# VH-VL binders against q92529r149to334, part 3

Target 1, 186 residues: q92529r149to334
Amino acid sequence: LGPGVTYVVKYLGCIEVLRSMRSLDFSTRTQITREAISRVCEAVPGAKGAFKKRKPPSKMLSSILGKSNLQFAGMSISLTISTASLNLRTPDSKQIIANHHMRSISFASGGDPDTTDYVAYVAKDPVNRRACHILECCDGLAQDVIGSIGQAFELRFKQYLQCPTKIPALHDRMQSLDEPWTEEEG
Below, E stands for the ipSAE of ESMFold2; O stands for the ipSAE of OpenDDE; V2 stands for 0.75 times the mean of E and O plus 0.25 times the DockQ between their complexes.

## First folded at step 14 (VH-VL; framework fv_flanvotumab)

Design N5 (at its last look DockQ between E and O 0.51; V2 from the best seeds 0.00; counts 0 for: pae E 8.1 > 2)
Fold by OpenDDE, look of step 14:
Structure N5 (fold): chain C 186 residues (1-186), chain A 129 residues (1-129), chain B 108 residues (1-108)
Amino acid sequence: as target 1 above (186 residues)
Amino acid sequence: QVQLVQSGSELKKPGASVKISCKASGYTFTSYAMNWVRQAPGQGLESMGWINTKRGNPTYAQGFTGRFVFSMDTSVSTAYLQISSLKAEDTAIYYCARDSYYLVENPDYGTTSSYFDYWGQGTLVTVSS
Amino acid sequence: EIVLTQSPATLSLSPGERATLSCRASQSVSSYLAWYQQKPGQAPRLLIYDASNRATGIPARFSGSGSGTDFTLTISSLEPEDFAVYYCQQRSNWPPITFGQGTKLEIK
């Protein structure tokens, strides 16, 4: 991807995820992201897809999804996808909304059939902790965004294979380094 | 009911081109990516790649670049596979298959294509001199 | 490339018997494994996804289990219509999407 690929999307905010996605099965992960999309869309005025009567959230989902951060909600942003990170910036590139290292992204998915224009991804950052970030990707862009994320992961893997000295992201050996986010007191 | 109906069998000479159609019905065509799968005679299944049905952007698997072209016409909910410069080794049944869902789990397991939940009936392409 | 190896290549059983099919991945695919059934002259049909979830319309006699590298498709009691070729498929982010070579379930 070189310098990465950039999309113009709408940021809708994020919602805290209180459990590690790695500890959850795929079905649950999917449900979490879908619920996150739903909740954020309901909370953000003008968001498309809030229209269908939602089934009451399961107790389980309610226990996993925390508070929403709707800072920058509704803003058009530049999303840059690279092998290094997902970078979210204001259109003028003056302000970074988020810079999520690819390794910090634990899950990403599109919306359900009713929310196909949405992409949700779970990432860790110092501001939001573990949170599901919701992107509105109009005009079929959602699939491309997901595709680009996947491609970035693929490239990282290829690079790894070429440079075996880099710690293999061994799926299984990712011991939950619950490494406490050491606040580097700079 | 979700249905994928493909065009009929093709007999072609080496060097010729073929275009296979896959007409979708029973669902919103643009909501799901369309995959293509090849099956050589007596062989297993091989993923060729997929097309974004909203934007028309194709993704090709390794070995299926160049001569293989994915396209679509949303007005008729139809995906197309074109194979140019046909070779004898291209003799196979070609399937279109709807993608179930897009997801990326993590850097190690992220997926741009999931499972194939609905399949066309297949199109036999025979390349013979 | 993640290689899926299915075993046995051929399984000969009688109706009413239990069938156990194996799929082994060269690398962990977590639970991102599907099973397909293909009858002669037909397109494949999705049976199981995410290792253990039955697809819509799939009879309860079909079950999937496993995680990581070892997966199993079980047919608790074989029906005549179950004799077919079965494929496993992984959807990990390590391209390409790959299929197993297939297991042929035939009538004894």
Scores: ipSAE 0.029, ipTM 0.621, lowest interface PAE 4.2, mean pLDDT 86
Fold by ESMFold2, look of step 14:
Structure N5 (fold): chain C 186 residues (1-186), chain A 129 residues (1-129), chain B 108 residues (1-108)
Amino acid sequence: as target 1 above (186 residues)
Amino acid sequence: QVQLVQSGSELKKPGASVKISCKASGYTFTSYAMNWVRQAPGQGLESMGWINTKRGNPTYAQGFTGRFVFSMDTSVSTAYLQISSLKAEDTAIYYCARDSYYLVENPDYGTTSSYFDYWGQGTLVTVSS
Amino acid sequence: EIVLTQSPATLSLSPGERATLSCRASQSVSSYLAWYQQKPGQAPRLLIYDASNRATGIPARFSGSGSGTDFTLTISSLEPEDFAVYYCQQRSNWPPITFGQGTKLEIK
């Protein structure tokens, strides 16, 4: 499978998602990601789009989104997209910001017309539980990033269809280990 | 008001080339990918691929690698389709269409929410001797 | 690639009748299916996205349903302007985007 495809993007932070994305309809998922982008952009110094007027949060949005985590906010990161995971590292690859196994990723989307440089995805990890993670992908890179995530989902799915007994048992929906992926191509 | 206005119909001989324009207005051009769709006479709709309108990198569907080139000019909010070495089989109406908001789901069967909310009026290219 | 098969190929009905058009996918597309209407000499028009959501400005007589592999477009009471060709469409995470072959809805 190899190392995947790598992009350099800006990590803006994450905000806790208190309900399962699978329990929500499409319109609600879209509103959640837009609101998550808006809240994180307002909280991060120097984030683009932070000054735009927001729609007032509904009672539903207020009940679904929790607290933000800005620990790595504003950092340029190396995002590696593979059939195994979304891996977020510092550019020198010495520090892991997050490693989200594909089974732990519920949803990914691009922003609205005024925030087209953003990609949001919902994933579980031991530190943030279920959270919506926000990436700033400038210069049209958002289109490439969301497309690569979709390709990774599809390639993993196609490998399963062609040889389901050969695809290894993936970790649970939440990858908590930093150990390297050990799958080898057959 | 979102509009996609394409260049006029073209009559060409085999071996010539054609460049179709698709001028966007009413929205930020670089915020949405632009798709190209072909419809041969009496046939259905066939996706040719798309172009990333901010970076200019194209993605071509199978069967459309080679003689078909997507390009753009962001200064005039215009996408282009160029077809070289025209053949009679290239006779068709060519549409540009704005892609919707990109949304992917995991772990579903490799599909995403995507639809074309605005279409150009179409450009008929006729290739005959 | 995912193949979309529409049925019937042609549906002949009168104004005021109910039309039911089917689209079957070769693999599950979850709920991510769109429907378009194309009148002669015109570009396609988006009717339904994500299986059941009407696009802005589409009359209430148009409705969509289904999930997985089986999808239906229903027109509750046909108007003269509804006689056209209808296409379903899906997008895989990998190219290509695919359309069904179309259903022609014609006046009896």
Scores: ipSAE 0.013, ipTM 0.566, lowest interface PAE 8.1, mean pLDDT 78
ESMFold2 (binder alone), look of step 14: mean pLDDT 90; pTM 0.930

## First folded at step 15 (VH-VL; framework fv_flanvotumab)

Design P5 (at its last look DockQ between E and O 0.60; V2 from the best seeds 0.00; counts 0 for: pae E 8.2 > 2)
Fold by OpenDDE, look of step 15:
Structure P5 (fold): chain C 186 residues (1-186), chain A 129 residues (1-129), chain B 108 residues (1-108)
Amino acid sequence: as target 1 above (186 residues)
Amino acid sequence: QVQLVQSGSELKKPGASVKISCKASGYTFTSYAMNWVRQAPGQGLESMGWINTKRGNPTYAQGFTGRFVFSMDTSVSTAYLQISSLKAEDTAIYYCARDSYYLVENPAYGITSSYFDYWGQGTLVTVSS
Amino acid sequence: EIVLTQSPATLSLSPGERATLSCRASQSVSSYLAWYQQKPGQAPRLLIYDASNRATGIPARFSGSGSGTDFTLTISSLEPEDFAVYYCQQRSNWPPITFGQGTKLEIK
């Protein structure tokens, strides 16, 4: 697996997502990530996302988004995107903030037109459970970051399809499971 | 209203270069990536890649590396496609198209998604000796 | 690369009739499929996104359905202006973005 691509971004923290993204429609997923960006930006001092007029969150979104974890919020980090994982580290690479295995990441998106510098992704980890992680990207980097995540997803999926034991489309037929797919170490 | 207006038709000789412009209006240019799509005469649509409209970073599809260059000028909300060393096979209509939104879903659980919500009118490039 | 195969290649119908166009993916694309209409001499126009959502300004007679590998574009009652080429499209956030080869809807 290549070393991946590394970006310098600001980590703003995460917010718990109480429902599986797979169980939600596309529009709802988008709304959740946007709302997550909004909430976290409001909670973190100095976040550039000055949200002018917030539409009141829908009751639905409020029921899906849980508590925020603002540990490491505002910290500049090195984000390494690979087919294996999204790795978040301090710039000196001495401290790992998070290492989300690709199989644990279900969804990623950019911000809305008002939050174009933000990237959000939903991942499962033992610390945060299922959470939406918010990244602030400077100088238009967000488009590149989300593109790289997409690339990593695609490549990983290709690798997965090479496994003769699994039918490629089977995951769509399966009921939305909260558990990430596991690579059968053949 | 969102509009993409492209430069006019071009007639070029083999080996020449062409630069197509796509001027965006009605929205924040830097908020959406700009895609390029090629359509050869009587053929289907083919994605060429896209450009980050805020940073200027291009992404090229397979087969569109080297001679094809995406660029932009944010001051005039314009994206550019330059094709160098033109070949007869480059004869086509070239479209710019705005990217809808950056959303990716892990293919293990789904597939990444994006679509082109607004298109330029197209620019015909004819390469003839 | 995800290959999209559209069928039929050509569909000949009369105004007022129902049109059903198919798009099949070589692998699952979930609901991440779009439909475009292209009239002669014009740029493509987005009709449907996310398999079933009509784009802004698209008439109600257009509908999309399907998920995974099988998708359908339906025109409930054809209008004269609906005779065009239709393309399905899927995309990852990295190349390749792929289109179907198109279905030509022509007047009978």
Scores: ipSAE 0.176, ipTM 0.730, lowest interface PAE 2.7, mean pLDDT 87
Fold by ESMFold2, look of step 16:
Structure P5 (fold): chain C 186 residues (1-186), chain A 129 residues (1-129), chain B 108 residues (1-108)
Amino acid sequence: as target 1 above (186 residues)
Amino acid sequence: QVQLVQSGSELKKPGASVKISCKASGYTFTSYAMNWVRQAPGQGLESMGWINTKRGNPTYAQGFTGRFVFSMDTSVSTAYLQISSLKAEDTAIYYCARDSYYLVENPAYGITSSYFDYWGQGTLVTVSS
Amino acid sequence: EIVLTQSPATLSLSPGERATLSCRASQSVSSYLAWYQQKPGQAPRLLIYDASNRATGIPARFSGSGSGTDFTLTISSLEPEDFAVYYCQQRSNWPPITFGQGTKLEIK
């Protein structure tokens, strides 16, 4: 697989997404990102954020987000973005924090004016199930990180179209994203 | 109260260079990428690429590598387009536009959301002998 | 490389009539399509983003619809100031950003 593009970003943690991506409309996915960032920033000591005293989220958003996992919260990490996966490692590369294959990632969000320094993405893995993972990408890096993720999505799709077996329907691709997924280095 | 104000029209000879400015106000300049769009006389809109306004790294569309240089100065909230070795076919209106992207998704869901919510007034560059 | 094809190339109508402008993408862009209006001698102006959301200050007579590959801009009752060129736009991942070739809405 190609080596990808690597960034050093801060991992803030993740928060479980309790409903299938198939059941969420576009605006709800955007609101999930904002609320996930807010909850994780409130829970992480010293995290950059200003949302601690915001108005309560809607009851729908409260029912969609579950418990956070802050095991690696606040750590600077090496994020490698390739057509195969998003790979998260400790800076010394001795430990893989997560390796999310492209099949397990539903969407990413970043560059939004209200969350300028953050990138969030929803993925499945054996440890966290379906969760929204939060990255803090300071100093304009969020623009580059979200762009690289988008480019990886597009290039992966081009590679898929070169496959001699089939072109799956959109419905089939979305259902495959809901299946359990095992982390593996790409 | 977002506003993008571009420098005035330019009349140039072939082989000269030009540097177009785009001054932003009413928002945090470094929070949004700046796009450049070309419109030749009587033609449609053509994306030239963009610049990351925090880090200063440009990205050029196909056909705009070489003579076209994007730059910026955050101290005055200004993006620049420089065109060197001007040719007659560079005669066009050049626009700056603010990029409001916020969501990308896996190909199973489609392509990234992107739109240009604010545009400069345009700078006409005319290249004639 | 996603190609946006607008139709018709020119639409000749009178004030008070309904205008329907089409944009077809060569592959799915989900709902991520924008519409712009360009009046003579002016910069483009954002009308619609994400297929159906009106930008700030855009009159209710403008509406957008569609998803996937087929998108429509509708102007329910044309005003004299609506005679302009209209462009659709999408961004496939970095780059390319592409525009349709435009539909000229002109007075009959």
Scores: ipSAE 0.016, ipTM 0.557, lowest interface PAE 6.7, mean pLDDT 79
ESMFold2, look of step 15: ipSAE 0.014; ipTM 0.549
ESMFold2 (binder alone), look of step 15: mean pLDDT 89; pTM 0.926
ESMFold2 (binder alone), look of step 16: mean pLDDT 90; pTM 0.928
OpenDDE, look of step 16: ipSAE 0.024; ipTM 0.579
ESMFold2, look of step 22: ipSAE 0.012; ipTM 0.540
ESMFold2 (binder alone), look of step 22: mean pLDDT 89; pTM 0.926
OpenDDE, look of step 22: ipSAE 0.143; ipTM 0.716

Design P6 (at its last look DockQ between E and O 0.14; V2 from the best seeds 0.00; counts 0 for: pae E 9.6 > 2, placed apart)
Fold by ESMFold2, look of step 15:
Structure P6 (fold): chain C 186 residues (1-186), chain A 129 residues (1-129), chain B 108 residues (1-108)
Amino acid sequence: as target 1 above (186 residues)
Amino acid sequence: QVQLVQSGSELKKPGASVKISCKASGYTFTRYAMNWVRQAPGQGLESMGWINTNTGNPTYAQGFTGRFVFSMDTSVSTAYLQISSLKAEDTAIYYCARDSYYLVENPAYGTTSSYFDYWGQGTLVTVSS
Amino acid sequence: EIVLTQSPATLSLSPGERATLSCRASQSVSSYLAWYQQKPGQAPRLLIYDASNRATGIPARFSGSGSGTDFTLTISSLEPEDFAVYYCQQRSNWPPITFGQGTKLEIK
């Protein structure tokens, strides 16, 4: 409900996820996001926490993650979280980096003691297919961001389950030139 | 422990009304929608619709608008199905079923992970002339 | 509206045998399909949710598989109490909720 919540965060990039999140338990999904954060941080020059990883990646995790896309790495971006989508825009407002409808987002993680300044979420879009997107959020902001995402997930699902209506005014305000891809086929 | 306890069987004449209760216990009633499912003798399961237990707003499946009314009393965690102007074709077992709430940790809004995890024992309504 | 078609309509087997029940959706439901067991005179009981997850208290001999439009319930070694009617069910973004017509599993 409402126009959503906007945060200013740093976008570090994304890394392709080669398996469906639905086939994995919660602990494995969390490990995937931690590994994705580590790989993207290592690939971005001067990124905070680039050397936080201590364990070698498991063979399972290595088989799940693919190629990174660092096109917008290191930029401060505007992240808007609503019951309809996660919208990422560049600071000059000339580009939408991504507009991920709630239907296209599988999982979000962040604000944990080991990833205090990071939020990661797995989503599908036409450019990156299924990918884990990494955000750097300082000074406890990661907890606010992941909390807002969790609330949006729960509210959207509850709204659909118990009151199947849409909020067209919010969606129209955030129109994209490109539409997200269709639903996942198993 | 989650339980759904329905009112007892009813024998009615055509044109009468019946009100079936479904009392929930062991969980927060307003967090889960309540579904109603009909099963005619020797037939399969047919969804009648549900009631939003937070707002009280019903949603009826096609063919169940008019004579069928879903209601509730949250103070006693009870859902109700009322059928007016009973017809012989209304003879069936009527079940209430709790609609699971899919925790939105990884949402797929295109198709949902909703299922009926707890069912009432059923209420047989027989309509005989 | 999503139509679920179950096959076979009736399956006659003996205890100890493997049962394989099919459910086909008229359009993709991803993995969001449930299976229920209904014994005579009883309410349905949830067996499998999300295509492959066993509900609480369901024995390991029950397994589900499939995604998209084609789903299977397998009972690896039938027990006497497994002879019942089995229904598949989905809930799409929008009502109605639909059930398959059922598969009766009976003793040969």
Scores: ipSAE 0.006, ipTM 0.462, lowest interface PAE 9.6, mean pLDDT 77
Fold by OpenDDE, look of step 15:
Structure P6 (fold): chain C 186 residues (1-186), chain A 129 residues (1-129), chain B 108 residues (1-108)
Amino acid sequence: as target 1 above (186 residues)
Amino acid sequence: QVQLVQSGSELKKPGASVKISCKASGYTFTRYAMNWVRQAPGQGLESMGWINTNTGNPTYAQGFTGRFVFSMDTSVSTAYLQISSLKAEDTAIYYCARDSYYLVENPAYGTTSSYFDYWGQGTLVTVSS
Amino acid sequence: EIVLTQSPATLSLSPGERATLSCRASQSVSSYLAWYQQKPGQAPRLLIYDASNRATGIPARFSGSGSGTDFTLTISSLEPEDFAVYYCQQRSNWPPITFGQGTKLEIK
């Protein structure tokens, strides 16, 4: 991806995820992200797709999704996807909304057939803890965005495999502790 | 039901090329990586690497770089293994195997284990003069 | 790379007997270990994943245990169809993916 790929999308906020995505099966992970999209869209005025009556969420999903943080909700942002991070900035690049290191991102998905313009990803950061971040994409851009994220995941993984000596111990520990990767400032 | 069906046995001469196909069915092809495993006659299993079926990006294990090429065609849910400049030592059964890993996840973060939950029937490649 | 060593190389038993197969890792793989069964002329079949979870359709007589470096596959009562080669495999973000050399379970 080189310097990364940049998209213009709308940030809708995030919702806390109270369980590790690693402890959940794929179906559940997908359901969580979809539910997160639904909840955030309902909470943000003017969000597309908020109007369709959805089935009540399962008790399980309700127990996994916490409070929403709607800071910066509705803002047009510049999303830069690289092997290093997902970087969310204001269009003028003056303000960083979020910089999620790739190591902190556990899962990403698109919306359901009713929310095809949305992308959701789960990341850990000091502000939101573990949260699902929701992006609204225009004109079918969501597929490109999720594709780019997937590509970045794969590339990062390859990089990791190429340098097994430095990362594994920390990675193993982090996975066991469900803690975000701390860059050892060596 | 998940099925992986591989192409038939191949007999090749040294220096030739072979392309093995692995057709997947019964699941979303692009959500699971496809692994390739080699088994020489009377020997154990050896991981060759895998292909991301969503991005098409291959990862090759040590010893399987250069002459080995992973590819795919999502339109027909098929993964391919191409071996060029065949050698006698390439004589083996080659298996495709679905990875239990979900490609929408971040392997660097969330995926610490991956298993081969479904296998093709194998393709015998014999390289003989 | 993580080396998996299986023991014994060959295990000769009779139907109805208990089989215990060992897999040792050169370094800790946590619980990220799988067991496969391969019958002659067939592809391997996943038996156990994450050290102790049975794969779908695997009979209850198969069980896996262990963590870190020492793992065991147990077949509580051998059936005639259980005589095969068994492989352990690890993938714990410690590339490459590696297999054990296999244990041949043969009929006595």
Scores: ipSAE 0.041, ipTM 0.583, lowest interface PAE 3.1, mean pLDDT 86
ESMFold2 (binder alone), look of step 15: mean pLDDT 89; pTM 0.925

## First folded at step 16 (VH-VL; framework fv_flanvotumab)

Design Q5 (at its last look DockQ between E and O 0.47; V2 from the best seeds 0.00; counts 0 for: pae E 8.0 > 2)
Fold by OpenDDE, look of step 16:
Structure Q5 (fold): chain C 186 residues (1-186), chain A 129 residues (1-129), chain B 108 residues (1-108)
Amino acid sequence: as target 1 above (186 residues)
Amino acid sequence: QVQLVQSGSELKKPGASVKISCKASGYTFTSYAMNWVRQAPGQGLESMGWINTKRGNPTYAQGFTGRFVFSMDTSVSTAYLQISSLKAEDTAIYYCARDSYYLVENPAYGEYSKYFDYWGQGTLVTVSS
Amino acid sequence: EIVLTQSPATLSLSPGERATLSCRASQSVSSYLAWYQQKPGQAPRLLIYDASNRATGIPARFSGSGSGTDFTLTISSLEPEDFAVYYCQQRSNWPPITFGQGTKLEIK
C-alpha cells in the first residue's frame, strides 16, 4: 500500500446520513452531498459558502440528513488519501480527526459547479455513524482531491479483483444490504 | 450556450511543434476540467488526459507524456495543447472536451463518473515531410 | 486497463428500423458508461451517461441500458441523421479513460 497522497484542506465537519447511499439513485446521492455541503457551510462561521438562496430542501432530503457534528470545523487538516483509507489529521499530525477505511466510504463527490471548492464523502465510523464529511478545498484543489480519491478507489477495486473472495453485495443491486465490504486481510 | 472553439488546422514538418487552442465560452471555465482526445485518421477516440482548469495541473495518459503539454489561460478561458518534436504518427484530429462533475459512488467497485459533455470542433494536425 | 468491445463493428439498417448496439467491458464498470455519437466530419456528441441517462437535448428515441459489463444503446426508430459512428466510454479518474472501438451505423 503506497504512502498515499496528502493534501492540506479545511475540515468543515459532518452531517449524519440516515440512509444508505446504495439504496439511493445517483441523482439523489448527488443531491444529498450538495445539501450536506450547504447545511454544513451555513453552520460553520467563515465558510466561503456564498450559497445563493437555495430552494428549500425537499422533504426527502430533510429526512435523509440528520444532525451535524461540527467538531474540528474550520480546522486546517492534513488529508491523506490511500487505498486503505482517508486519514484526517491535525496539522501537527499528532491528532487523528478521522480515519475512514475505504470499505466504509460509500460515496464521494467534488468539483460540482455549485460547490467547486468542496469535497464531500459519506463514510461510516463509530462516532458519527453514517455521515457526510465536508472538506473545503480551495483554489481548484477539490478536483485534485476527488481525483485522488477516485484513483484510490480504482486501485482498491483492482486489488479486490485479484482476490475475489466474497463479493459482499452485487453492485448492480441498488438495494444492496448495508453490509460492510469485508476485505479478507490476507 | 456552452461552446468550445478550437484553433484551425495545422500542417507541420516532422520535428516541429504545434500549439492548439481551445476557447471556452458559455460557462465558468475554471469550474470544469478540460480533456484532450486524439483521433487518428479512420481510428477511434483516445484520451490524452486533462488539465485542472483552476490550478493548471495537467494529468497525462500513458503514451502522452513528454512531448505533450497541457496549459491554460484563465483570463481568456482558453486551454492549450502543445505537441513538440512532431512525428508522422501525431497526424490526427485533436479535440478538447469539457469534463463532467466528479463523482465516486462505491470504492469497492471503483465506481465513479467522468464524461465529456461538450466538445470542440477538433483540430486537424497533419505531420508530413 | 478496462477494454470496451463494441459489437457489431458495422450495422446496416434503414430509416425507421430499430438499432441495437452493444458494448462489453472486460471488467465491471457498474453503471458508469457513456455513449457518444460521431457524425462524419464532426466532433463526438454525448448521448447517454451513467448507462441510461440521456444527455441534454438528446431525442427520446435514444436509450441506454445495462450494468456491470454489458451495455446496450438502443435507437427505437432510426432517423436519417442517426447514421454515424457510436462509441462507448468508461471513466477512470486517472488515465486511461477508455473508449470502445466504435460501431458504424450505416444506411442500408
Scores: ipSAE 0.047, ipTM 0.617, lowest interface PAE 2.5, mean pLDDT 86
Fold by ESMFold2, look of step 16:
Structure Q5 (fold): chain C 186 residues (1-186), chain A 129 residues (1-129), chain B 108 residues (1-108)
Amino acid sequence: as target 1 above (186 residues)
Amino acid sequence: QVQLVQSGSELKKPGASVKISCKASGYTFTSYAMNWVRQAPGQGLESMGWINTKRGNPTYAQGFTGRFVFSMDTSVSTAYLQISSLKAEDTAIYYCARDSYYLVENPAYGEYSKYFDYWGQGTLVTVSS
Amino acid sequence: EIVLTQSPATLSLSPGERATLSCRASQSVSSYLAWYQQKPGQAPRLLIYDASNRATGIPARFSGSGSGTDFTLTISSLEPEDFAVYYCQQRSNWPPITFGQGTKLEIK
């Protein structure tokens, strides 16, 4: 992966995730991404791969997913994946939509047969708190994007293991994913 | 119902090339990445890498760049492995294997979901003078 | 790279006996380990995923356990069809996936 890989994808929006990903089993995490994609596709006109039939979400999924944020919905973006972050910028590169440091990202999902052209990832930032971000990756690009994200996760973790004096950083990464955001005054 | 059917065994001389096919049926070919796994005689299994079955771009494991080429033809739901400049140490059974599907986790949580749920029958490539 | 070391290299048992196969990882893979069975002249078959879950169609006599670095495949009462080579595979890395070197389970 080296200095990073850039893809052009469509940003569809995000949905708040109200519970820690560590508290959820694998099946539930998969259902979260499918439901998040379904809700965002329903809300964004022209989104590709929207579900044909929407079943009512389980009471569990309804308790996990919060409000959506469609501020940049439908925009073509440049996604740069590196060991440091997932960086989302406008096509002209004049505006950063989001820069999610690797320590703030818990997982990603993509290439699922039911949502083949979508990649979803869960990250924390001060604006959206913990949210599931949805990307539309046309023409089979989803397989490449998810592979690059997986490689970035692995390489970043290996960097941490090679620098044991960063033990507080590992704890900070886990705490950043699972703790409420703190507002600072002054 | 899912089937992966590979081409037959090959006997080759050093320096030749071989192209192995893996025809998929019983599922949507472009929805699952295809992996290649090598097994040398009397040895264990060795992952060679994978190909994106919709875009056709490959990803090679370390040690499998250069002489090993993954390709595909979606019109016949078939993945291919080509090995050029064959060496005696390339003598092995080569398997194609389907991913369960893609989900990646931050390793600090220690969760991956990738496993190979369906395998081709294997293709023996023998390289001898 | 995560190295998986299987033991014993060969396990000689009779039908009806209990088999215990070990797989040790060079670093923690949490619970993300799979087991495969391979009979001579056949492709590998997925037995166990995520350390302890049986794949579809796998008999109840097969069970997996363990987490972190130490994993075990247990066959509670061996059938004649169970004599094969068994491989563990770690799934926590992306890529590459690595396999253990195998344990041959053979008739005494």
Scores: ipSAE 0.013, ipTM 0.517, lowest interface PAE 8.0, mean pLDDT 78
ESMFold2 (binder alone), look of step 16: mean pLDDT 89; pTM 0.914

